# Ledger of designs, part 18: VH-VL binders against q17rb8r558to768

Target 1, 211 residues: q17rb8r558to768
Amino acid sequence: TAELSHLTKNVPIFVCTMAYPTVPCPLHVFEPRYRLMIRRSIQTGTKQFGMCVSDTQNSFADYGCMLQIRNVHFLPDGRSVVDTVGGKRFRVLKRGMKDGYCTADIEYLEDVKVENEDEIKNLRELHDLVYSQACSWFQNLRDRFRSQILQHFGSMPEREENLQAAPNGPAWCWWLLAVLPVDPRYQLSVLSMKSLKERLTKIQHILTYFS
Key: E = the ipSAE of ESMFold2; O = the ipSAE of OpenDDE; V2 = 0.75 times the mean of E and O plus 0.25 times the DockQ between their complexes.

## First folded at step 5 (VH-VL)

Design s07 (framework fv_romlusevimab)
Fold by ESMFold2-Fast, scan of step 5:
Structure s07 (fold): chain C 211 residues (1-211), chain A 122 residues (1-122), chain B 108 residues (1-108)
Amino acid sequence: as target 1 above (211 residues)
Amino acid sequence: QVQLVQSGSELKKPGASVKVSCKASGYTFTNYAMNWVRQAPGQGLEWMGWINTNTGNPTYAQGFTGRFVFSLDTSVSTASLQISSLKAEDTAVYYCARDIVGATWDDYFDYWGQGTTVTVSS
Amino acid sequence: SYVLTQPPSVSVAPGKTARITCGGNNIGSKSVHWYQQKPGQAPVLVIYYDSDRPSGIPERFSGSNSGNTATLTISGVEAGDEADYYCQVWDSSSDHYVFGGGTKLTVL
């Protein structure tokens, strides 16, 4: 589409933290370059920018997630408070710069749809098993830690009837990755996956370590 | 930058002992398991086992118990492989390789050491 | 014990597409990783989780995994791609990593 095409070249990149589809990502922005970047995103009407973690070899990682601006406050003391939510995932094709902040040409990621009936059945069984493990892990957290997660991220999203309806797979997977205490490199690996099977398998692996 | 740097080549007589080291840098050593892989001359890759860098607990593949010992020195971010009572059939290149977490299940080896050649001959 | 079967050698002309197979019982239910090893060098990860590519690996390297066969595909083959290629899986039933026997890719 024309809208999607407009958001694939010279996309502004905020180099900071992991972001995930459907997950809130509130930002406190102090640097003039990023305040300018956010203001431009609002003025152009896109109200979106990319979020990537830093990378020692390539300035920032090869994969990231678009953030959609929901609300913004530019404060007189030079701070900006930006409420965002994760949108589409992307792979970086080309890196650039604009007025002190990074930019990228990107391609959006979508999960590869499983068509085989037996594979769909196995995917559903894996999904339900991993979701159960996630619920058990969350309920067994210390009350204080669980309360903090609920306060900042809300409750775990409910299971979705059609696992392949959304291009990024079930929302609860991304909520869980945001709250699990794992290395950003590990999170980046999961974010880059185009297979729901692989993503559920890796999440199951993580849950087993922390259970 | 992530690097795994292994000790230099060794030429040993049968019955001797050898210790191969693998020094890690550029990351938090205890967040990644260290695997050992052997490659005999002209042969393929053979997984020997892993060591949990957080706990120090080793796990050996079938065929690598008894004479083979995995160990750590976390103060210098180094994993080591010791082979005792060396035999001619131990002649191989020995690699260290990291995976992302302490279990070996469905992980991949993203960085490898350069290899250490161990030659056992009279 | 679980066994991965690779052809010992594959030959391909420059600019053409090479396909290296990795056979295993129900390998499509496992995650397959691929390593490239050039003479005298350590292996380098080129594909992980069936089809994902590490940073720095060209897009002409791709992977697939279905049924009993995983495949590493190298399009537009260059002389610099000559190497041994190894597939790898984790076998949960034995709790160990399994490597294929390796495939020597020759670019003629």
Scores: ipSAE 0.000, ipTM 0.444, lowest interface PAE 13.0, mean pLDDT 86

Design s08 (framework fv_romlusevimab)
Fold by ESMFold2-Fast, scan of step 5:
Structure s08 (fold): chain C 211 residues (1-211), chain A 122 residues (1-122), chain B 108 residues (1-108)
Amino acid sequence: as target 1 above (211 residues)
Amino acid sequence: QVQLVQSGSELKKPGASVKVSCKASGYTFTNYAMNWVRQAPGQGLEWMGWINTNTGNPTYAQGFTGRFVFSLDTSVSTASLQISSLKAEDTAVYYCARDIVGADFDDYFDYWGQGTTVTVSS
Amino acid sequence: SYVLTQPPSVSVAPGKTARITCGGNNIGSKSVHWYQQKPGQAPVLVIYYDSDRPSGIPERFSGSNSGNTATLTISGVEAGDEADYYCQVWDSSSDHYVFGGGTKLTVL
């Protein structure tokens, strides 16, 4: 298991779109400020930066997700194609600027682990029920929409044996949140949750709405 | 740019029916629930129920069963409220309001129609 | 049936802080949303999920929720803040949205 970077102060922030733990986030970078940000991330060995959606009152949202750089292709016309994957979620504590791009001091988010045996059993039952609803929703989509999702996000991750092994919970929850046709403010609200039970409950409500 | 545009005011006799429409634009209509809220003259807001814009299934609050019907025309992104056998007590401003995912959630109404005044008098 | 209690009116001088309360049994376990309604206009969401602000709502609007009382706080009040304010929760036991009775904020 790779050790995660302790990057928490003056974290470079790419202000663009929602990002989620374990979910691929391919980027086409053409703006000079972001090309510089990506280059610095690579040169320092961090290979990470934060991703937040814009917010007109606060510059960018109070919650976001770290993106880990997997691969970079620098094109002759000045564009960069950056393959990233979502890592840890964070809460913004302080906002700043560096050479035209936003920065933040952040606090990483982790799900609060459920320790009680009865609660763990109930959590697994809820998980399995919601996963089945997610599979049904996806399989019942028209072929066109299902194909577009598969092309851009890949297949739905399989169920994990240990629901609490990862600090962000099961990967399929984040894949599903990325593909569900819900308002970005709702996605941001779910991203900020520290309870797997609460997250599964909210996802279940959305799935019920579309079924 | 999200907009909910409601039909114009109505003046009706007791026993008549009225249909209030709410036309949505600026978003995917079927991805958000539509709620109906009533406000009698000088009174507060009263939730009437909601309709699932994806399935077409309506849910009514107690007190709004029978005479009240929620419906959709998804081809024109419009939700409608019909009130039959109108009574003087139905005199109110009727609002449509968008719910981010549905009423059985701890949700909120992020956008509202401008309201439709329905006056029932003899 | 779940009931939300608001004071019918609150008066505040311009530039001062207004606090509008919303009382409910164990309301701190629920998510509270707040709407502003000006005369002849539709309500506008000003606070959701206890303390979050929609884009376009000034920072002087804030919210809190704990125990049996939720509070909408408006700092540096302006004449344009004069309106009726409504709190709202979802009551899972009745499967209904519940609105408070509303509070008329007068800026004088």
Scores: ipSAE 0.023, ipTM 0.624, lowest interface PAE 7.5, mean pLDDT 88

Design s09 (framework fv_romlusevimab)
Fold by ESMFold2-Fast, scan of step 5:
Structure s09 (fold): chain C 211 residues (1-211), chain A 122 residues (1-122), chain B 108 residues (1-108)
Amino acid sequence: as target 1 above (211 residues)
Amino acid sequence: QVQLVQSGSELKKPGASVKVSCKASGYTFTNYAMNWVRQAPGQGLEWMGWINTNTGNPTYAQGFTGRFVFSLDTSVSTASLQISSLKAEDTAVYYCARDIVGYTFDDYFDYWGQGTTVTVSS
Amino acid sequence: SYVLTQPPSVSVAPGKTARITCGGNNIGSKSVHWYQQKPGQAPVLVIYYDSDRPSGIPERFSGSNSGNTATLTISGVEAGDEADYYCQVWDSSSDHYVFGGGTKLTVL
């Protein structure tokens, strides 16, 4: 339909930082092109736009995350404070431009669901182990760094009963990826994964490195 | 911005020791593993091992146990390779290379030092 | 331990396509990275995770990996592409990185 086509074609792209499903991403918008982008998103009723990190070869990365606008504060000096939260992940199929800002044709990413009972049990065991490791890592972090994380990202999300209820997997995985001190290219690689098991395994390896 | 700067070339006699240093800048040193790679004259790249910059634990490839020691000085973001009881066969260019964190089978070396030539001759 | 096999040399005329192979048992299940080394210089990453390019590497460089063979493909070869090329994987069974023997690319 026209709705589906609009959400996947000529999607406005804010080129700035990493964004992750369910993770808050507050933005301070100064540039006229991006203020126009945000205004259009509100006026058309989509209240969404894509977020990608910069890429020196291709202007912006091949993978990103949609941001859903929750609130906007327009300041008298022309600045906008935009409260957003990460939504669906996507892969970039085609790049474009509109009125000074980037656009893209995209394909949404979803985790491949595991249906086998034994595999689901093993996934839960891996999940619980990695969650425990994440809690230990965070609690053993120096007070100053832990305080900064809490200020910017909030507390680590609680465990979910159904690991596959959300198409992007548990929220705490994305919160953790946002706060881990790893290379942005590694974060981008993990964002592109379609397997919860692979994502948990990669996160576990990072946590083991910082053990 | 990321740079790995290695110490200058060394000419040593058999039986001597040498210490090659690799100073990192432009990133948080402890968030990336440091690898050592050797290349003998006219030969290919040979992985020697790596050191966990967060824990200080070294891992040596087979053939580089004993005479080779990886160490760190995190206060100056420097990794070092010491070779004791030098042999003519140790003549090579020694590279340090940064590994992305994760310790997975798909990690790669995104930045390399310029190399340090060690020549062992009588 | 795990072994990666590369041809020692490959020759190609300017403007043509060069293909450098990296053979390994079930290498398609591993992530392959490729490095370019010019005389007297440190290696430079040109392909990572089988087919991804770092910033600054021209689109003429591409990679693939399936079954027992990974391939680095350089289309429209230029004189400046003359170098030694090395493939690399991590071998989880031995807990170490493995480099191929290297391939010397010669451009007329």
Scores: ipSAE 0.006, ipTM 0.548, lowest interface PAE 10.1, mean pLDDT 87

Design s10 (framework fv_romlusevimab)
Fold by ESMFold2-Fast, scan of step 5:
Structure s10 (fold): chain C 211 residues (1-211), chain A 122 residues (1-122), chain B 108 residues (1-108)
Amino acid sequence: as target 1 above (211 residues)
Amino acid sequence: QVQLVQSGSELKKPGASVKVSCKASGYTFTNYAMNWVRQAPGQGLEWMGWINTNTGNPTYAQGFTGRFVFSLDTSVSTASLQISSLKAEDTAVYYCARDIVGWTFDDYFDYWGQGTTVTVSS
Amino acid sequence: SYVLTQPPSVSVAPGKTARITCGGNNIGSKSVHWYQQKPGQAPVLVIYYDSDRPSGIPERFSGSNSGNTATLTISGVEAGDEADYYCQVWDSSSDHYVFGGGTKLTVL
C-alpha cells in the first residue's frame, strides 16, 4: 500500500459519487470505460483510482478521494462488482482523458497539525462534544433508518485518543459525513478542509440543525 | 427536479388575515430550511425569517414578530406564512426560498418560489 | 444590526464590463451571495460563496470579496443582463440573513 502512495500523475478518475477516507464504497460498474479502468488498475498493481462527483464547469469536482480496490467480481453479463474503501483525499491540479474516462494530476491532502498544547486541548474538547452529539443523533434515528445505515456503512467508529495520528483525522468524522442527509455540495466542502477544527465545527452545525 | 410552487395572489381588506403556501417537490423537504422574503412595491428584498423544516421551529427577523406566523405541513411538503390583522403596509410580493447548508453554515437560497402578491386595500 | 450598502443604479454600454459593489464592515470575512431579479420574476442565484457560479450562469458573471467590499462583475454585458442585483450575507451575531438594498443595472 505504501509504495502506491506516489500515484499522482494521470490518475484515473471515476466520476460518480462522494468517497471518504476509511469509508467503504461498494461499486457496480456497467460502463465499458470504467470496466477497462478497473481492469488496468488491477493489472498494473496500483489497485487504486480516484472518485469525484460531477461538476458543471470542470467535468468533475476539484476535490476527491482515492478508492482502494479490496475485491472484484466480474459477472458473466458484463457487470463488475467492486469492493473499495476510501484512502487519501486529493486536490485536482490538471484534468485529462484516457480511452473515454477522465484522468487527473493530483496533490494529496492532509490535515494541518495543531502543535500548541492549549489548542490541542481545545480541539480534544470540541472533538468529544461533537462525537457525543453524533452518537445522540444516531441513537435517536428511527430503527429502520439506523438498520439501513449499519447495513451499508457499518458501525460508527470509536473515538481515538490521538486525534492527529491519521493525516485525515478521526475515522468517525468521515463515517458520519457519509451518512448525514446533506447536499453533496456540503459534503464536498467538508472533504476539502485541511483543518480538523473546521471540519468538527461544520459537522456540529449540521447536527444541531437536525436536533 | 426541485420546485417551490406558491399559492395565488390575494386581495384583502385591512384587518383580514391571509395564508400564503409554498409547496416543495423534488427533494427531501425536511433536509432544507425554508426562508420567507418580502418585497414591497418598488422596494428591495427583505428577509422575514426562516423555519427549520426538521424541528418546526421558526425564527423571525426584527419587525416580523407577532402578526406573522411560519408553519409546516410535512405530510404534503408545504411551508406556510400567515399574516393576521393585515395593514396597507403589508402589500408586497412574498417569496419562499430554500436554504442550502454549506461551508460556514451561513448559506444561500438556491431555489425560490415564484412569489405571491398580497394586496391590502379598502 | 449589520448593513449592506449597494449603489442604487449602475449604467453600462453593451459589451462593456459592469461592476456592482456591496459594502459591509469586514464583509471579506463573510460569504457573499448574489441574486439577479428581472421585473415580475423571482430572484435567481448568480454567484454564491463570493465567487462560485451555479450551473447555467454564464462565465461572464464573476465575484470577489475582500476587506469591506464585495463586487459582482459582469463582463461583455448583454441587454438580457438588465435587472436588479442583490448581495446577501449571513450575520452570525444576529443569526439573520441580510440583503443589500439592490442595484438596478441599466444597459444602454
Scores: ipSAE 0.006, ipTM 0.527, lowest interface PAE 10.3, mean pLDDT 87

Design s11 (framework fv_romlusevimab; at its last look DockQ between E and O 0.80; V2 from the best seeds 0.00; counts 0 for: pae E 3.3 > 2)
Fold by OpenDDE, look of step 6:
Formats: sequence, C-alpha cells, structure tokens
Structure s11 (fold): chain C 211 residues (1-211), chain A 122 residues (1-122), chain B 108 residues (1-108)
Amino acid sequence: as target 1 above (211 residues)
Amino acid sequence: QVQLVQSGSELKKPGASVKVSCKASGYTFTNYAMNWVRQAPGQGLEWMGWINTYTGNPTYAQGFTGRFVFSLDTSVSTASLQISSLKAEDTAVYYCARDIVGATFDDYFDYWGQGTTVTVSS
Amino acid sequence: SYVLTQPPSVSVAPGKTARITCGGNNIGSKSVHWYQQKPGQAPVLVIYYDSDRPSGIPERFSGSNSGNTATLTISGVEAGDEADYYCQVWDSSSDHYVFGGGTKLTVL
C-alpha cells in the first residue's frame, strides 16, 4: 500500500476541478473514460488518481493533487459516486493518454523546511496571524453561505503545533484555499508553492481582499 | 466569455468633469480587482490605481490622487472613473483592466476594456 | 521608484526572430508580464509569469526572465506582429504596478 502511494509513472489524470491535500473531493462520474479509470484504479489496488484543472495549452494544468478513493458507489446505469480525499501534490513531467483518459508522469511536491530558529519563529507568527484572519473571515460570512461550506467541506481544521510536520504544511490552509472564491489560476499558484511562508502570504492577500 | 465594455469617447473643456464607465460580464464581478490605466497620445501605459470590487475600496497610484475617483455599481457589474477639474494633460485613452485577486501581489491584467478616449480642449 | 527599461524600437525581417528586452534591478526575482498593443487597440496579454502563454497566443511567443533582464521572444515574426510591446511588474516596495516604456516592433 505504501509503495502504491508513490506511483509516479502513467498516473491516470481526472481533468475537472482543483483538489487539495486532506480536503474531501466527492465526484459524480458519468463519462465512460473516467468510469473505466476508476474501475482500473480499484482493480490494480492503487485506489488513486490525479486531479488537475483544465488547461488551454496542455489539456490539463502542470500541477495537481492525488486523490485517494475511500469509497465507490456504483449505480445501476453505470455511473458512480466516488468518495475521495486529497493526498500528495504533484508536478506534471510528461503527459500521455490511455484508452481515452489522460495520464502523466509526475513528481511529488513537498515543502522545504525552514531550519533557522528566527525564521521558524517568524513563520509561526505569520501562521497564527493568518489563521486568525481566516477565522474572522469565516465567522463574518452569511449564515447560509457558512452552512453550505460546512456541509460540503466540513469544519475548518484546527491549528497544528508543528507547522512543518506534514510535507504539505497545515491542513487548514488547504481547507481555506478550497473554500475561498478565488480564480483557479490563483489557487493553482498556491498549490505549486513549496514554501509555507509564501502560501501563507498569498492566502493572507486573498483574505485581505475579501475582508 | 469575459468582457469589459467601456463608455464612449468624451470631449470636454478645461475645468469640466468626466465619468468613464467599465461594464464587466462573463464572470463574478466582485471576485476580481479592477485596474485603471492611462495612455496619453503617443505615450506608454501608465497605471493609475485599482479598486477592490468586493469592498469598494480604491487605491490610487502616485500622481493620481485628488481629481481622480474610482467607484463601483456592483448591481450592474460596473466600475467607473471620474476625473474632475479636467486639464489639457488629461487628454488620453483610459483603460479598465481586470486583475485576478487584489493588486498587492504580482498579478497580471488578463482582460482589458476597449478604452475610452477623453479629449480636453478649449 | 522601480524602473523598467525597454528599447524604444526593434526591427526584424519576416520569418526571423525578434527579441524585446526589459531591464530592471533584480527583475529575475519578480514576475514579468508582457502586453501587445496594436495601433488603435487595447493591450492584449501575451505572456504572464515570465513564460506562460494565455489561450489564443501562438507558440511563437515565449518569455524568459533572469538576473536583470526579461526577454520577450517572437519567433517566425509575421507582419501581424508589428505592435508596441510593454513589460510589466508589481513593485512591492512602492505598491505600484510598473510598466516599461514600450518597444515598437517593426516588421521590415
């Protein structure tokens, strides 16, 4: 199972929407090519595929997120409802095709760790500040909109004690990125960043705009 | 499809006021910042500032404070530029240009209005 | 204030490659965007984030950015490429968008 999680060659790619680490991504699959893809993912035991947004130049974006299949409900008419959650981020190295759906050779992305104590301190301060801003933004949303977000994405993850424990950084950042009404190109830029500081800074700018 | 449609050409006398409008369509108006760019005859592009379409808060570039006012009518997805006490040097083409989110990051202008020519002459 | 420097004009024969430079102090650390403006028309984004192309822009257009110079490269230049080209950056120190002075590309 662990070895399968490191699939980097000919990864099947679902071209649809943005996906993020740790964020649930429910899918309704009706296209034959993707039905096939999902079935193969299950049969091979990987239970994973990549998610990328559409790109006008290269069919799909240079960056994406792996999705882990948690459950699949097959419908009598051949459609399926797929329960997935975001895993590792990746960069596309090579694009391909297989039986009608896109594939890619990929490399996984991980954050670069900050080693300097002063930088760590500054990062913590920035993190806490942006988290507070995020909470404020969410609390100030209309009740109806807040309820919709909670229903679809769940509650905002809590702050982590160790900001650098996970290779993708704090989960709440991805949750927030998923719920903010910002252009996918902007979201994609954040997804591609290997610096938590840079992500936090960009997220803060987004929050500032919508406040 | 995304479109920015600006109001027509204006001919004004010195001391008068003008209001240029920019109507957006094809996207959620309040999710993208709006910038204003001036181009004098035979000259280059000059950034005038931007307006937060979500909050309505304007920010003016150096040299464009006082006589220049950015405003919004979100009900019709329209941004406006008003210039008061017009001078001959205000003669230029004025463009609205869409930004992604906030002008405080290294964003680009992906869509432009067709421009509005303002001529100030005695 | 941050300043972007472009040559006033560049001339190229049809089918050849045009290179338009944009100079700025440590511009390689910034994201550079390029706009094309034909006479009597609004600017059009042709390159963003140094080297990315918007939809509808031909592959003949490419960009690079390093050190103190960003470059817009147009390969296989066509008559229709004759236009003014502007580079643009965001300057965080002044909180301003900054345009270059523009370069007039003439196709001979």
Scores: ipSAE 0.638, ipTM 0.851, lowest interface PAE 0.9, mean pLDDT 93
Fold by ESMFold2, look of step 6:
Structure s11 (fold): chain C 211 residues (1-211), chain A 122 residues (1-122), chain B 108 residues (1-108)
Amino acid sequence: as target 1 above (211 residues)
Amino acid sequence: QVQLVQSGSELKKPGASVKVSCKASGYTFTNYAMNWVRQAPGQGLEWMGWINTYTGNPTYAQGFTGRFVFSLDTSVSTASLQISSLKAEDTAVYYCARDIVGATFDDYFDYWGQGTTVTVSS
Amino acid sequence: SYVLTQPPSVSVAPGKTARITCGGNNIGSKSVHWYQQKPGQAPVLVIYYDSDRPSGIPERFSGSNSGNTATLTISGVEAGDEADYYCQVWDSSSDHYVFGGGTKLTVL
C-alpha cells in the first residue's frame, strides 16, 4: 500500500549496480530471488526496493538508492523487464536476508541546506561554472558516444531555478554521475554526500580529468 | 583483475638513457591516472609525478623536470618513463602506481607495478 | 614544500599493539593513506582516507587522523607485519603527492 512507501526496516535490496536519484534504471530481472522480490513489491503496493552495488566485505555497499517501479513487463521465459527511477538515497544500518535476497534497515539521506545568503550566491556561481563545464564535456564527445548517452539516459536535465528545492540537489548532477566513466568507489563516495558544494567540487574534478 | 606489469631491470652506465614501461590490464586504462614513484637503495618512496592517461598531459614533481619524461601508448595500455643522461644518483627502483580517480586532490594509489630496478654504475 | 615526518623505526612484541605516527602541519585537514612495503616488494595500500580499510586487509589494521598527527595502528602484531610503512597525502599548495620518510616496524 501507499502507507508503506517510506520504508526503513527490512527494505528489500537488489544487489547489482549504482543507482542515482531521478535517473532511470531499467532492469532485466532473471534471478528467481529478485523476481520474487519484485512480485512482492508490486503485490503489496510498495513498488520500491533499494539498489546497492556489491561489496566484498559486507556483500553490498553501505550506501544506495531506492528505486521506484514505474512499470513491469513479464516475459514468457520468466524474466522481467522493470522500468524504475531513482528516489531517495540511503545509508545501510543493518543487513539481513529474506528468501535468498538481501534486506536492510536504512536511514535516508538528504542534502543539508545552505541558508546564508552569501553562501547561496557562491553556491550558485559554483553550480553555474560546473554546469557549463559539463555541457562543454558533453558537446565535445564524439557523436557515437553522445548518441549512446542520449539513447540510454536521455538528455541532461535542465538546470533548476532553486538549487536546494529537491532533497538530493539538482537532477543534472546525478545524470552526469551516471554517464561519466568513473570508478564505482568514487561514484559511491559522491552518492553519500550531503553537501551540494562538495558534490559539485567532486564532479568538477572528474570533468577536468576528462576535458 | 587489475595488473601493472613493468619491464625488467636495467644496468646502465652514466650518460646513457633508459626507458621503463608499465603495461596495465584488467581495467579501462584512460580512466585512471598513472603515477611514477622512485625508491633509491635504503631510502623511502619519492613521488616523481603523474600522467593524465586520457589527455596524455604529464605533471612532474619538483626535481624531476628535464631529464625525466612520461609518455603513453594507449593502444596497448602502456605508460613509460624515460630517463636521459643517467647519473649514479638515478640508481633506484622505479614504480608505476594507479590513481583511483585521476584527480590531484586527496587521492591514493591502489595498485602498483612490481618495480623496475635501474642501476647506474661505471 | 609540505613535509610528513615518521619515526625511523618502531619495535613491538608479538601480540602487542604497534602505533606508527605521521606528523604534518594541520594534517588533520588532509586525507591520509598508508602503505606497507616488505623487502623486495612493491608497496601495498593498507589504509586510505584516514581510516578506511581495503578489501583483504585485516581489521587489526586501523587509522586515525586529527590535529597534526595521523596514526596507523596494528593490534595483535604478527611476525608477518614486519615491513616499512609509509604515510601519504596530497598537498594543494605545492600540487604534490607527499610520502613520509617511512617507519620500519620490527617484531621482537
Scores: ipSAE 0.337, ipTM 0.741, lowest interface PAE 3.3, mean pLDDT 89
Fold by ESMFold2-Fast, scan of step 5:
Structure s11 (fold): chain C 211 residues (1-211), chain A 122 residues (1-122), chain B 108 residues (1-108)
Amino acid sequence: as target 1 above (211 residues)
Amino acid sequence: QVQLVQSGSELKKPGASVKVSCKASGYTFTNYAMNWVRQAPGQGLEWMGWINTYTGNPTYAQGFTGRFVFSLDTSVSTASLQISSLKAEDTAVYYCARDIVGATFDDYFDYWGQGTTVTVSS
Amino acid sequence: SYVLTQPPSVSVAPGKTARITCGGNNIGSKSVHWYQQKPGQAPVLVIYYDSDRPSGIPERFSGSNSGNTATLTISGVEAGDEADYYCQVWDSSSDHYVFGGGTKLTVL
């Protein structure tokens, strides 16, 4: 909601893995600090927290993605399975701590819209080309690897009619970035981009390597 | 624990051939490109080219076509550089170096082999 | 071909700040990476993507890249920082990686 768009101060941060807009991120939680963090998110009604990869010894990356809690399954042995989905991307402004888990003051990221009609046409041409390359890459994967991807991330999202309707661009770009076998540092660089054209170009480079 | 281990030093006569090997461990070999870099005595680093470890396709920098061959043996996670018809100016330390994805064209070399010294003298 | 220009040498006193420059035409539009090489050793990545540090590299190492000059900055210089430093970019026009000529940092 509009109220949640103001959630930018002392945001709880789960330091673990990369997360992306619209992409499922199922979590297996057993550490006491994170169980507390998740319980608080549910109790306050926000049902959101930030996800960042670790960066150097004691810090986490400057960019991350909000995770929205969809469901929580508490296991008899005290562990929790948390079904989440990626929401808005953010940039970290300040780091903090609360009861053993990290917090941050953040600002949300959105793609810069292209307004020139010729540039929009070129962007769609690039998008359609890269989407076709992505489909070819996925279809050429070995059955076992493809099955694992489908189980964890679901099917590849279809093309969107308006490439700039969503603030983070087309959903399939994020699904693809989550499943491509590339270094997390490269994934983080792409996550931080505010240009759909730059993001499509970088994804195209990766697909060309694995083609 | 990522590691690149190169073969030992070589002393060769002009006209001979040499093969330098680079064995990778601690990561999925085919997910990272392998680059070759030369450093002549007292000189700086010179990029020779790269090999796509997923496809096996090599790309050579200008000046390294013809006598230089990049190859792979994926069964043992090893990249190799062969230099034919050796010349005195081939005397250098040869490094293998991993980049995160060669096709991205703005990548960096996060791990390097220890280097192999090739000396060409009569 | 694209050329990266580095000063051949830079001298700095212990505890002071060293700045090593890498000049290139419109280098600010490229991603610059920096390597440290000590005598008899392979190069080690110290900065990537202009300003990012690999795990294990001290915070006193930082980088910037704007216009025609990229800079590696080493604050609170220690004797152990004495080495040759190389900048590197990918040049899309020639489809090759380019290294600078290297800068020898001497801690006086």
Scores: ipSAE 0.360, ipTM 0.754, lowest interface PAE 3.5, mean pLDDT 89
ESMFold2 (binder alone), look of step 6: mean pLDDT 93; pTM 0.949

Design s12 (framework fv_romlusevimab)
Fold by ESMFold2-Fast, scan of step 5:
Structure s12 (fold): chain C 211 residues (1-211), chain A 122 residues (1-122), chain B 108 residues (1-108)
Amino acid sequence: as target 1 above (211 residues)
Amino acid sequence: QVQLVQSGSELKKPGASVKVSCKASGYTFTNYAMNWVRQAPGQGLEWMGWINTNTGNPYYAQGFTGRFVFSLDTSVSTASLQISSLKAEDTAVYYCARDIVGATFDDYFDYWGQGTTVTVSS
Amino acid sequence: SYVLTQPPSVSVAPGKTARITCGGNNIGSKSVHWYQQKPGQAPVLVIYYDSDRPSGIPERFSGSNSGNTATLTISGVEAGDEADYYCQVWDSSSDHYVFGGGTKLTVL
């Protein structure tokens, strides 16, 4: 349909930072090109745009996350504070430009659902183990760092009863990836994964390193 | 810009000790593991082990325990390799190389030091 | 102890395609990385995770990995591609990085 075409073709891209499903991403927008981009997103009624990190080879990375605009606050000095939250992940198919900002044709990513009963049991075991390890890592952080994380990202999301209910897997995985002190390339590789098991395994490796 | 700069070449007598340093710049030192790789004259690459730059814990490959010590000075973003009781068989180029987190994670070495030649002869 | 087998040398004419193999038991279940080493220089990553290419590495370099053999392919070979090439895997059974013995690529 025409609506689906609009959501995947010539999508405006804010080239700045990592974004993740369900994770807040507040933005301070002062550049004219991005102010125009935000205004257009609001005017068209979609109230969303893509977020990608910069890439020296291709202008911006091959994977990103859609940001949904929740609120816009206008500051007296001409800056705007845009309250966003991460939505669907995507892979970039084609790059373009519009009035000074980047655009892309994209394909949305979803986790591949595990159907085998033994694999589902193993996934639950891995999930519970990694979640426990994440809680321990966070609780052992110095008060200053823990306070900063709580202020910016809020509390770690609770475990979800159904690990495969959401197309991007449990929210706590993305919250954790946003707060871990790892290289953006590592974060990008995890964002691109379509397997919850692979994502949990990679997060476990990171936590083991920092524990 | 990421850079790993190693100390200069060393000529040592058997039984002496040597310390090779690897100074990192252009990134957060503690977020990346540092690996050590040896290359004997005319031979291939041999992995020696890694050190966790966040915790300071070293991990040695089989065959590199005892005489080999990995250490850190995080205040100057430097990893070091010390070899004691040097033998002729220790003659090699020693490389430091970072991976994205740690050796156990099936990762790759994205940046390498230029190498330090250690020659052990009488 | 896991071992990776590479041919000691490969010769190729300029402009032709070179293929460097890395053999290992069930290597297709592992992630293979490739390094280029020119005389007197440190190794440089040219392929990671079987087939991914770092920024700055020409499209002529590609990789594959299936079954018992991983392959580094260099198309349109140039004189500047002369080097030793090493494959690398992480062996989870021994908790050890393993390098192949290296292949000397000669462009004649």
Scores: ipSAE 0.048, ipTM 0.632, lowest interface PAE 6.9, mean pLDDT 88

